# Ledger of designs, part 3: VH-VL binders against Putative lipoprotein MlpA (mlpA)

Target 1, 215 residues: Putative lipoprotein MlpA (mlpA), of Myxococcus xanthus (p38371)
Amino acid sequence: CNFEQPETNCFVQESPSWAVKYDVVDSPKDANGDECTTTAPLVELMGVYKYVNPETGAAQLALRPATLASRAIADTTTTSADQTSLGSLDTEPKDHGFCHANDFAPAFVNVAASDTAAANTIRYEFTNVRVYSAAVAPGTQFTGELKYTSNGCTSSYVMRAVWPPAPCDTASTEPAENCGVGSGLNPEFAVVCQPTSATGTTGYCVPAGDIPSFK

## First folded at step 1 (VH-VL)

Design c15 (framework fv_cosibelimab)
Fold by ESMFold2-Fast, scan of step 1:
Structure c15 (fold): chain C 215 residues (1-215), chain A 125 residues (1-125), chain B 112 residues (1-112)
Amino acid sequence: as target 1 above (215 residues)
Amino acid sequence: EVQLVQSGAEVKKPGSSVKVSCKASGGTFSSYAISWVRQAPGQGLEWMGVIIPIFGTANYAQKFQGRVTITADESTSTAYMELSSLRSEDTAVYYCARGGRDYYGSGSYYWFDPWGQGTLVTVSS
Amino acid sequence: NFMLTQPHSVSESPGKTVTISCTRSSGSIASNYVQWYQQRPGSAPTTVIYEDNQRPSGVPDRFSGSIDSSSNSASLTISGLKTEDEADYYCQSYDSSNHYVVFGGGTKLTVL
């Protein structure tokens, strides 16, 4: 036949929402090295976008955490560009189907003081971002590292993300509501419901294992 | 800053075995792959194998399969490379090197930073 | 399995630019990342370029890496040559099919 398979490119599923979880590597410390309590969210939604320079073919990956987007209304000093982390992205997948994204600019907001809290800067620094772009699941899972700073506390995490974002409830016995059959996720993905709070049950389906996370 | 410190030089007879250690400092040992690379005097770099301590998984170059064993002790943050049935052509400096990215679902351990200082193994009778 | 071929030696004067090639014998050079290591006499190698064109912290921007699919090769370019750049340089890639790390034969850079 004269049918040819297209070459595999660094495809990324662009969406205003991916579900991302953070697993702690280094617990929060302040500038003196003492323990403190402010951490990154257990799970959040994240905007994920790919830009390609049409003249050069160079690709970039943009990550916009929902935490920064939601706090932006209280911020008069940072722009949407400051609240989005932009890095480079491979044009072709390598090393087991991964596309690496490097040289991310920090993303941050300067939150104004309120009745209940002092002024605060929330800062995201992404490194080692790798998007899985193999034929089995092109551009729908990624992993990376986050350095999170808020209220003078700095902590580090491994992040693992999946598209589409699927809401879930750990208290539900219905599979469709607890990351099982009918949830909207690829049934071969290994996912688990991660609540948005330590004491709550509602959250989002997130990768259960290392990326790529498959059953 | 992560540093790799290797055991000292060894002189061995043909047919014997040698076991070289590589101790990591800087605290994130288990999630980073440790590779072993050798260099005979005046020659180039030759990859021998790798271990991923968190999974206990080791892979070896075919040339060394059956003669090399790479292990890791997470409690002491130390990796080991044992080479058996030594020949004179095994005389070389043996380096350990850490994967440049942590192993969280990606195999990007195929480049190296940092490198250990090297261990000279001399095989002669 | 594939081989990576480098020139045995290159020479250039201080302040000039030198390019060292690394050619893959089979399969596309673009199929796997290419790294470059610098080794001075008596020392362990250090990474000057990783993942085709990235520089580790502390490596000056005089060092750059590139991939040329048409010649099936990677290149390390060092501009503004200094005497301390005199060293052996090794390219390295990964063979996904056979699960092993491949090094080039090394290039001795002499700065005259």
Scores: ipSAE 0.000, ipTM 0.482, lowest interface PAE 13.5, mean pLDDT 85

Design c17 (framework fv_cosibelimab)
Fold by ESMFold2-Fast, scan of step 1:
Structure c17 (fold): chain C 215 residues (1-215), chain A 121 residues (1-121), chain B 112 residues (1-112)
Amino acid sequence: as target 1 above (215 residues)
Amino acid sequence: EVQLVQSGAEVKKPGSSVKVSCKASGGTFSSYAISWVRQAPGQGLEWMGVIIPIWGTANYAQKFQGRVTITADESTSTAYMELSSLRSEDTAVYYCARDKSYGYSYDFDYWGQGTLVTVSS
Amino acid sequence: NFMLTQPHSVSESPGKTVTISCTRSSGSIASNYVQWYQQRPGSAPTTVIYEDNQRPSGVPDRFSGSIDSSSNSASLTISGLKTEDEADYYCQSYDSSNHYVVFGGGTKLTVL
């Protein structure tokens, strides 16, 4: 398929699933400055959506982490709006193909207390989100920063995301199953398989370098 | 209990407009998106558009762009769908549907009872 | 826009299992969530499956959903068929490229 989008439009590929990798910047600390262990996932799926007010032309970007969506099943106190981070979005790319998104509201869920764990709020705060929207990759990669709070532990990350989400296995020698030819990703993208756990091999293809991530 | 209650049936002339209401109860109105879906007699379901009240944003299917306007009044917990330049092909049952995913998956978890709009001369 | 194609009708006897397919014409079926709705004559649709394979509270566990990327299709499976399952069933997904919610054409299930 031949897809052409003008650089001036800040196109974003809307999908319930993008693959997002988090690289730690500040390790988890509690309110007293002491180290703690709860961190953001290594990789997760994320809903990404763009809204445009037809009267004003103002654009908004919405990010909905799968971690919040999955925990929302047990949470009756937060709404879909609370579990989605909404920010502004540039209407035109400015920095060599980047559309900046700012002023994100926090996204969160309240996890009820159980017999073995106290009640907990999981909170995502996004800043400095930049969607790469150029002819060679129209709205299929973005980067940003995350401040993650869970179990009283706050940590910060650089996030890098790509669409489509392609499952992968670092142990596979088949290129289609390890972010290579046939994986469904643009073959010019520089991607690598990121397992969902430190000891496992299965996960999702994520950007291998800074956005835009090309070979 | 969540309930979406729509206005009553309407009979309209070709070229006129119709405005159907959908009143939500049993939940925070602004916490969900509301879509409008129509169904011609004996036919399938067709999406028209969505309003996301907390963002003040509405999006429409290309087919209806320029003819449909979807609005919301949070003070009365009511969404509206206005369709103009009515044709006989617009004869259908019009449903409002709540989207708990806020337009991400378009999971319509609750539906209104439907409003029959008949366009005849 | 892509299309979602369903069989026009399926029939099966009470107590048996039926599967209704929903095939996406372009792009991956896995790129967007699929919902399934049941519509009885004279009634509004109700959700039986959401987000590919999730069941709403109150829907019997006889209803299940699945995705098959190799055939680019979603399936609704109803086991232990009962006469009250007789209805029209619609699959639905979202076309992110065209910003359009897509419904399948519907399948009439007859339980004989």
Scores: ipSAE 0.000, ipTM 0.458, lowest interface PAE 14.5, mean pLDDT 85

Design c2 (framework fv_cosibelimab)
Fold by ESMFold2-Fast, scan of step 1:
Structure c2 (fold): chain C 215 residues (1-215), chain A 121 residues (1-121), chain B 112 residues (1-112)
Amino acid sequence: as target 1 above (215 residues)
Amino acid sequence: EVQLVQSGAEVKKPGSSVKVSCKASGGTFSSYAISWVRQAPGQGLEWMGVIIPIFGTANYAQKFQGRVTITADESTSTAYMELSSLRSEDTAVYYCARGRYDILTGYYDYWGQGTLVTVSS
Amino acid sequence: NFMLTQPHSVSESPGKTVTISCTRSSGSIASNYVQWYQQRPGSAPTTVIYEDNQRPSGVPDRFSGSIDSSSNSASLTISGLKTEDEADYYCQSYDSSNLYWVFGGGTKLTVL
């Protein structure tokens, strides 16, 4: 191609908000292997940041779930660092345009006991995170796996994320309000509206298929 | 009944900072977005930014990026807007306004009464 | 990024109908919902129309909103004009590409 070649660096679109969808792999179980009901959100916003050591050039990826950031207001025992999962990041794309991020520290908050509920830790453990960083969509989609624990229930998910975090309404016939033309997303992205609740219609545009998710 | 009550008028010198509060009463605070909108004397409405307390996320208009910080305290149902490096052009009435967390389809259903900030030497 | 353009002022006699336009500079006006706010002198704004053509509880049916994709504009129409309708009117829409709200410049309605 006589056009621009793909960038060699692992570019990631830094933003306090990406839209992330979780698709269940293993249903919630407690420590004894019995079924329980606490699950990760259907969709949430997530802070995504890239840190580069200016002396060495080594890169790190930071993921900060909105669920943890929101609960931090009531938590006096964890810091912003505890609520952010930090992993290493490749310096150059590999594996068909993907930059792999590895060795994530868990992100968590401790919710204090109240008169109506026992103390609880909400914990996110990310693995196998891969950011798509090719010229056609540099650093605006990623996938990974999540192990989520809350109220003693552990469940696992495939995570698929896109930037920008476009709000949507499944009840709207207007393309811009239902992840179509004018929504702010790249029109070549295959996206669908994911409501924040099972009974509601409002939510965020999320990848419709495996990353990279294109039409 | 939902009501947004803002802090009182302030007179500030150039180069200082101001922090305006917006206390929500009635209804659910954390499930709504709180925007800040200003209006200079005789001028139109100018959007400054928004916070969605349940997500802990804030977004700002490019013009104010780096000078404005919007925060929320869910325990007191209060949102704050802090504007730094004040200039005379920042003299305005500052409003808070409540919208649905879905900013695409949400509209402002309640507005604060406004806070006049005067920047003068 | 886009701009919303309104006429600076409109005037009309009591009992007549006025229409205030709001034109989007780039991208389709129909791509995002349009709201309309009324601001009387000395007061905070209040919503008179949301989601293109919906009226909040308490807003008289004399107020209506519409979208015209051919002119790339939204319109606020006030029929049976009353003296208390004298106010500044602002349109607003969402910029999905930049994740912010955009206000029109405002229209001063004079009833004489």
Scores: ipSAE 0.000, ipTM 0.404, lowest interface PAE 17.5, mean pLDDT 83

Design c3 (framework fv_cosibelimab)
Fold by ESMFold2-Fast, scan of step 1:
Structure c3 (fold): chain C 215 residues (1-215), chain A 119 residues (1-119), chain B 112 residues (1-112)
Amino acid sequence: as target 1 above (215 residues)
Amino acid sequence: EVQLVQSGAEVKKPGSSVKVSCKASGGTFSRYAISWVRQAPGQGLEWMGVIIPIFGTANYAQKFQGRVTITADESTSTAYMELSSLRSEDTAVYYCARDSYWGDYFDYWGQGTLVTVSS
Amino acid sequence: NFMLTQPHSVSESPGKTVTISCTRSSGSIASYYVQWYQQRPGSAPTTVIYEDNQRPSGVPDRFSGSIDSSSNSASLTISGLKTEDEADYYCQSYDSSNHYVVFGGGTKLTVL
């Protein structure tokens, strides 16, 4: 019944899983500026955690991409801290209900070479993260920018994220299975099913528009 | 490579407290989460809570909230789980486990510590 | 909060295939990763499957995991059964709220 959680006016729903969609801004390029093909996922789950210093009220936001967590098993050199991006977080909403998070450390893994793949460093650099913390949807949507590097290809994205992570199937006519009534999401959220692959139909419900994403 | 070594068995009276230790080696202690999971004799696994040393944060299962405290000492690479107001139902093997996904996946486990609560 | 329900026991002959189910009582099984742990008598658990279907280094390819959204369940499949596979198996998942971790009740696997 009585759960004591750290509180600030910048509430963030803590969860090992949020659904995050990446929309490309700059296509992948290698270190010489030439085009290449490795991109960020279309959608992935992400751990989102908040720390508040009880004496000062200073807040921090931690983002842990599922891609890094998954690939960490093949990594002998990075730790969970390296695979988690930690930044600052406002204690009060300042900008139309948004709490800004800044100064994120890069999150990365060094995947060892295997008999099927060369060694690879996957790096996430987050900037301009903004959590929507207004009363109508407190701490359950955020946006930000991602600079993604993998296989020597660097690309940039706009992120749009929602909690809870609801699985979906674009081929389903059942509303609960295609981001509608019964999916677990706030019915006023404007969401759409984002498949995990370009050719598949199964994925996660993600914000359909700019944050805050409402109907 | 990674190893978690727990303190030895304890026999405690009802109403007392027990503090179990878990020393990590072979990895970077402060960079991983450590969870505590218990198992009563002949029963299944039950999650108690987690400490994330790099954030200074501990989270607890609601059932144990108010009775359990999980702490970490980075200088000795040791996590601790203290359970207060012991009852006979708290008799169990207590495990620490390294949590690579920060509350959801346990890749290395300690050997377990038997805590017996009896009069 | 939710529960993960497993059969209490399963048995099968050496060399055959067995499947252990793990059914989630509320929320979608596909919304959160499922892990599987093996526990032999007198030993701590060890991971045989993580993130629904991934195997840790050293776990034989006879072990596989899958998710079935239609039954809201996860399954652990062990092919080519060997006597050393006799153990208790636990599924585990989590809830979005406060990292609430749940274990299934456990399944005793007997190979006869």
Scores: ipSAE 0.000, ipTM 0.434, lowest interface PAE 14.9, mean pLDDT 84

Design c4 (framework fv_cosibelimab)
Fold by ESMFold2-Fast, scan of step 1:
Structure c4 (fold): chain C 215 residues (1-215), chain A 122 residues (1-122), chain B 112 residues (1-112)
Amino acid sequence: as target 1 above (215 residues)
Amino acid sequence: EVQLVQSGAEVKKPGSSVKVSCKASGGTFSSYAISWVRQAPGQGLEWMGVIIPIYGTANYAQKFQGRVTITADESTSTAYMELSSLRSEDTAVYYCARDRGYSYGWDAFDIWGQGTLVTVSS
Amino acid sequence: NFMLTQPHSVSESPGKTVTISCTRSSGSIASNYVQWYQQRPGSAPTTVIYEDNQRPSGVPDRFSGSIDSSSNSASLTISGLKTEDEADYYCQSYDSSYRYVVFGGGTKLTVL
């Protein structure tokens, strides 16, 4: 063929779902600096997509939190584009296989008032996203930082994510149901079950250590 | 804004151990790594090891393996570095530093403690 | 693993530009990010450059970082020198394992 287009070695597993764990850095504060209680989820699913401009070779990473997607059913004012955070992405990995993504646009939804709750804007601001893109695990783990705002409360987090999003139960003795053999994850990944709520046992397998998380 | 505040200066005898503390104020340190770096008088910076408090895991520079133990207490937002079998060449200022590198920047030390002078003499 | 080599000292007059090099003895300088730290007498180090060329909030744009793969070196450049820039400067990077941090020997910058 006589046509050639730029390529990139920063591989990312595209999927409507990755499992993402958030660990708090700054506890929720309102605009006056006072403590408040609304936090990001303990764990959630996230859509992850990569775009490459064939003419320039420039790459972009798109992140779509499931929390925004699910709350969008109560919001007719934002679009799927508003619920997706788009940033730049390196074309070549550095730092033992990491590809850096920066300059993310905020993702948000405007949730209408109900009988029990006032109107609310849920906003995600991602920074310093790093996708592990080495041959041994191409584009199936990433880390980054999140500034989360909801109910006027702003808090910040470190996020650590893995693909595929394997459901799990901390009460199960079956390895396949508790992030072990048969769960669908790369068996070399160090993962642990993270419940979706403080009182429950069901959740998703998430990295057990810092990225890249290997045994 | 997070600050790291270290324990005060110590004078130790050869063969003893020292335990230096590093307390985060104005926020938590649990989700980031805390690294320990020392600097002997007139010398450069030397990395000793790191801990990620939420995982409870620590990793050490090969030179200090077996002599250094790094721990953290999340309830008090305090990290500790214990160095055993002290020698005169362990006389140094010991720093703790918040290490964003474990999730951002690969050991990018963005906040440093004020330092703790440990003097080892017979 | 490898060493990062810096000049022991550099000096320059106020208002001028100075460049401090950091050369990697083995493996590519470009394979791992390089950070730069400033340490004034009696003080803990503070970050002036991270990830090769990024500035933390509050660091003047007079400070810049760069990588030169052909010389296997990173450089810290400070323009418009001020007396408060007088300090020791350390470069830092990683070996082939992210378990090990490598610091350069440090460069004493004198501004007179």
Scores: ipSAE 0.014, ipTM 0.599, lowest interface PAE 8.2, mean pLDDT 85

Design c5 (framework fv_cosibelimab)
Fold by ESMFold2-Fast, scan of step 1:
Structure c5 (fold): chain C 215 residues (1-215), chain A 121 residues (1-121), chain B 112 residues (1-112)
Amino acid sequence: as target 1 above (215 residues)
Amino acid sequence: EVQLVQSGAEVKKPGSSVKVSCKASGGTFSSYAISWVRQAPGQGLEWMGVIIPILGIANYAQKFQGRVTITADESTSTAYMELSSLRSEDTAVYYCARGYKYGWDYYFDYWGQGTLVTVSS
Amino acid sequence: NFMLTQPHSVSESPGKTVTISCTRSSGSIASNYVQWYQQRPGSAPTTVIYEDDQRPSGVPDRFSGSIDSSSNSASLTISGLKTEDEADYYCQSYDSSNYDWVFGGGTKLTVL
């Protein structure tokens, strides 16, 4: 499968970043089935890496959420490997453009207690990851499913992601600053600015529709 | 455990519309695509269209574009297929089927029991 | 647009093996996954093979699927034939160029 980023055989490294949007499928519930409020981010950057075994040709995909990487600064017990979810990857596109990635190991951090917050484990479980790798836009969009657990709250999401990551501001009328011409994204992509918070305007350009997301 | 249950048989006059429902049980409705496939008496299977409920995005086979509308109500886990301007050639069993949401190469893992729509004058 | 071509009918004796082909008219058969559905008279279809060669839970291991790029076809193979295997079998694949799910014409399997 062809990505726009270089393939590697290192387990942990400087990551090429993608912008990932999460849309809720199952609302947060605790272990008793009661509602709770801790959710995945609306949007975040994610390190995405492709590895190929040179002897066998077998491919793997690694996903490292920026939320785990940033929270890791408070974590003394997990490694960069624990913060990275590794799965299998099709060597060639199957769905006339999609490479399927499966069997992901969970990614997580154990955040130590601080003056303002109790100790917490944040866990990402990825399934059904599909990378769009057709000739018109090789390795630049993917979709998948996330099960997210934090503060005892578990919720599920559909992920839609695009490369390259482009920062944006919904309040800007300049096309380059609001996912239009000059943003660095393929102009044929259907993208929209997703703020990082419900009340803010600054965020990242993300797919506007289902993958592949084109105008 | 997952089950798709469709509405009952209907008899319609030419020129009218029919709306068939498909209720999913098992609590995974919004995570999966729902397709509609029909089968005329003694004929093969024919795909009509699909809806992805979480996005509200529907796509239709070219033969049915302009006549078919597929909708979903996530609160009741129910998909609907409405076919307008009915002709006698639309007499068929209509099936809903659940597809693989995260790839365009859907396989239909669960099927409804089918709804017979008869169009007669 | 492509077509998936199946034989109209096949027949074989109980206990024997039968193979049903599904040939793609244009583009590679390996470009998209192939699924196989079984439909008994008066019943809704059920999936016997998905993603070329995978079996759903509950489908006997007598059912297998394969892809042959040289003939541009997919095959469904049923070994140890039983009378309960009598049904219509449909192959299916996705046409990403036209955003369309294509079914083969169906094959009637008779076990005599």
Scores: ipSAE 0.000, ipTM 0.431, lowest interface PAE 15.2, mean pLDDT 82

Design c6 (framework fv_cosibelimab)
Fold by ESMFold2-Fast, scan of step 1:
Structure c6 (fold): chain C 215 residues (1-215), chain A 121 residues (1-121), chain B 112 residues (1-112)
Amino acid sequence: as target 1 above (215 residues)
Amino acid sequence: EVQLVQSGAEVKKPGSSVKVSCKASGGTFSSYAISWVRQAPGQGLEWMGVIIPIFGTANYAQKFQGRVTITADESTSTAYMELSSLRSEDTAVYYCARGWYYSGRYYFDYWGQGTLVTVSS
Amino acid sequence: NFMLTQPHSVSESPGKTVTISCTRSSGSIARNYVQWYQQRPGSAPTTVIYEDNQRPSGVPDRFSGSIDSSSNSASLTISGLKTEDEADYYCQSYDSSTHYVVFGGGTKLTVL
């Protein structure tokens, strides 16, 4: 029934996995401003969750990078809370469908030294996160900025993300395996297969264009 | 650290074309949009168009559609704005501006120094 | 397909507060973010406020931005006015229907 009830329009699809692509803004540099080589992944999975304070109605967005979750096995000093970035979330969309999320706490892990590598802190700092929350794609695409620090190298990125996470292979001629018809994504989304490595073909379907990414 | 450096002033005859360059240094060129904004003497800012190198796409204001072409060469981190069929009304300072042009973000964080284009007979 | 209207000029004495308005002709001002740029004579513009109320690093906290949906306008407020604040100020928003950047006509601020 339609009773014209007041509703919020900032819906976010909660999932332990979204596919996220990072495009370099500032190349890696150390504390002295000199070039270094450690970068964020080309693509990764990310947990995305929305919390609402039952007393106040205030909304929060939580982002949990899979890179931090997988490195947590070697970390005895940080908790799942430290490995999750929590920020605020708008109650109403702006700019034709965007809900802005701000004031994210950093997410990080302290990776212990091993036989082959020195101790390392991996840190994610998210800013200017915007979730597209319109009727044609309710809370299933977002964008934002990332400052990534690892091995003393800091670099920055534009991130673009889509739900559901769809595995893909750039070498496949089958549309369902290369982000086409049958992949599980909304057929109106403009997506492209992003390999997890520069030399490989296997990865995830990610937005091909600006968010919202449509054909 | 981030700088946009534009080509020098030009004097052109009516009916000719002008091509202004904007070289970016510091930061990653392809991850930002480059807009072109002009300002006639004593007048306000007028947006002409944008190129988004990462997507290979350009968009132009209706007033300039068919006369302006904005391109980018990622290998040299240089954006270009070419304006054809010049008229005296095109006399202005032309600015390139780096910024965001996507996903609810449409603002400029760095501006070039400007290029004066004078169109006279 | 909207216009942003600013007053042509404003004037105020040093140490006081000035507010510059930017009014949207159609559609809600709150539909799209508003930015503010400062342009000194002979210079390129620089950003003083982005996304309604955010300050870039290096911009004094004397500069603030706000949105008033009831008047369909954005405002730039500069407190503790200094002579160095003399400049033209431009508001800017985005038209989602055309994908065009839209500038206001500009306001000349004089500090006397």
Scores: ipSAE 0.006, ipTM 0.517, lowest interface PAE 11.2, mean pLDDT 85

Design c8 (framework fv_cosibelimab)
Fold by ESMFold2-Fast, scan of step 1:
Structure c8 (fold): chain C 215 residues (1-215), chain A 122 residues (1-122), chain B 112 residues (1-112)
Amino acid sequence: as target 1 above (215 residues)
Amino acid sequence: EVQLVQSGAEVKKPGSSVKVSCKASGGTFSSYAISWVRQAPGQGLEWMGVIIPIFGRANYAQKFQGRVTITADESTSTAYMELSSLRSEDTAVYYCARDYRDFWSGDYMDVWGQGTLVTVSS
Amino acid sequence: NFMLTQPHSVSESPGKTVTISCTRSSGSIASNYVQWYQQRPGSAPTTVIYEDNQRPSGVPDRFSGSIDSSSNSASLTISGLKTEDEADYYCQSYDSSNYYVVFGGGTKLTVL
């Protein structure tokens, strides 16, 4: 390992990509409380990284939504640091195998206006993130809450995430291409293919139930 | 616009240490990672390590683990690379470089320092 | 970590097209972005391609990058070769599992 990470009971699988789904809790509203239409993605990839201070044992969790990375090319003010949400992380599991992560800084991009689109700020605020870090599934599933703001619309979600990010196609009869045997996921995980669009069939395998999501 | 300016050339004896500085001007220092890359005469680019200020993380190539220390002082916008127990094989140009854009999915080094020649001779 | 393998040298005449390959030894080349750096004698490297196929401001359209998953390689293509393109070219990728930067061995491009 090239990273210096002291041993901790709150193991998290570091990866530039985890598959994350968002289930709506509060539908999009603007600042006046009126309905609006901009929502978080149905599914996206997310970078997940952990650091443990070797002297103090304090741990940090970093989350970077792929949506912010992809919009960054049109941003003149946001860096990778601003597109990454950094929070604290327990060093040992609590609450039945969960490691809690709290105090996340917001992640965002400020997309400048162009000839074809108005200026837009996309903002992610994560809370109540919990990584399942028990022996049967060490650091490969997590859940949390997201407050998402884009085009002045704010909405909230429960997020559920799994590693590895297995691509899938709901139209495929091959198990490896539809979250089954050979997909790369732990066969005991309860997962389902979530398309990236309401009208398409291709997407990513995501947890089918509450974390930890097992068959 | 970010510019990286490195300290001047050094001549060192075997067994000593060298500390090279890399001062960033313009832009936001703490919003990106700083990598150190060396190049021995006539050889290719060799990555030594990185400091990622946003979560206080330094990571080193296995070859240099235990001999290299990379630090950053955000108040002076300066990164440092210290290499100890110098050998003649450590004679090289040492570069600092800014890792920008997407260090979670794949960074590129968009700004490089001018390089610092470190010569180790007895 | 994985290795990136480049040919040691390549030569071509002015006005022609040259392609430099960069092959990944393990894991998919498409798993992480590939960058390409140009280094002229006595100078620090400069980026000619980032994120597989993007050009920084000021880099001529003659430079392009591509990924070929079937050969597990990335390629830098330079068309309309000019004498000033003579340089060492390095591919670079990132092992995201541990934030490890991997450089290819470099390719010396000679324009004759």
Scores: ipSAE 0.005, ipTM 0.494, lowest interface PAE 11.0, mean pLDDT 84

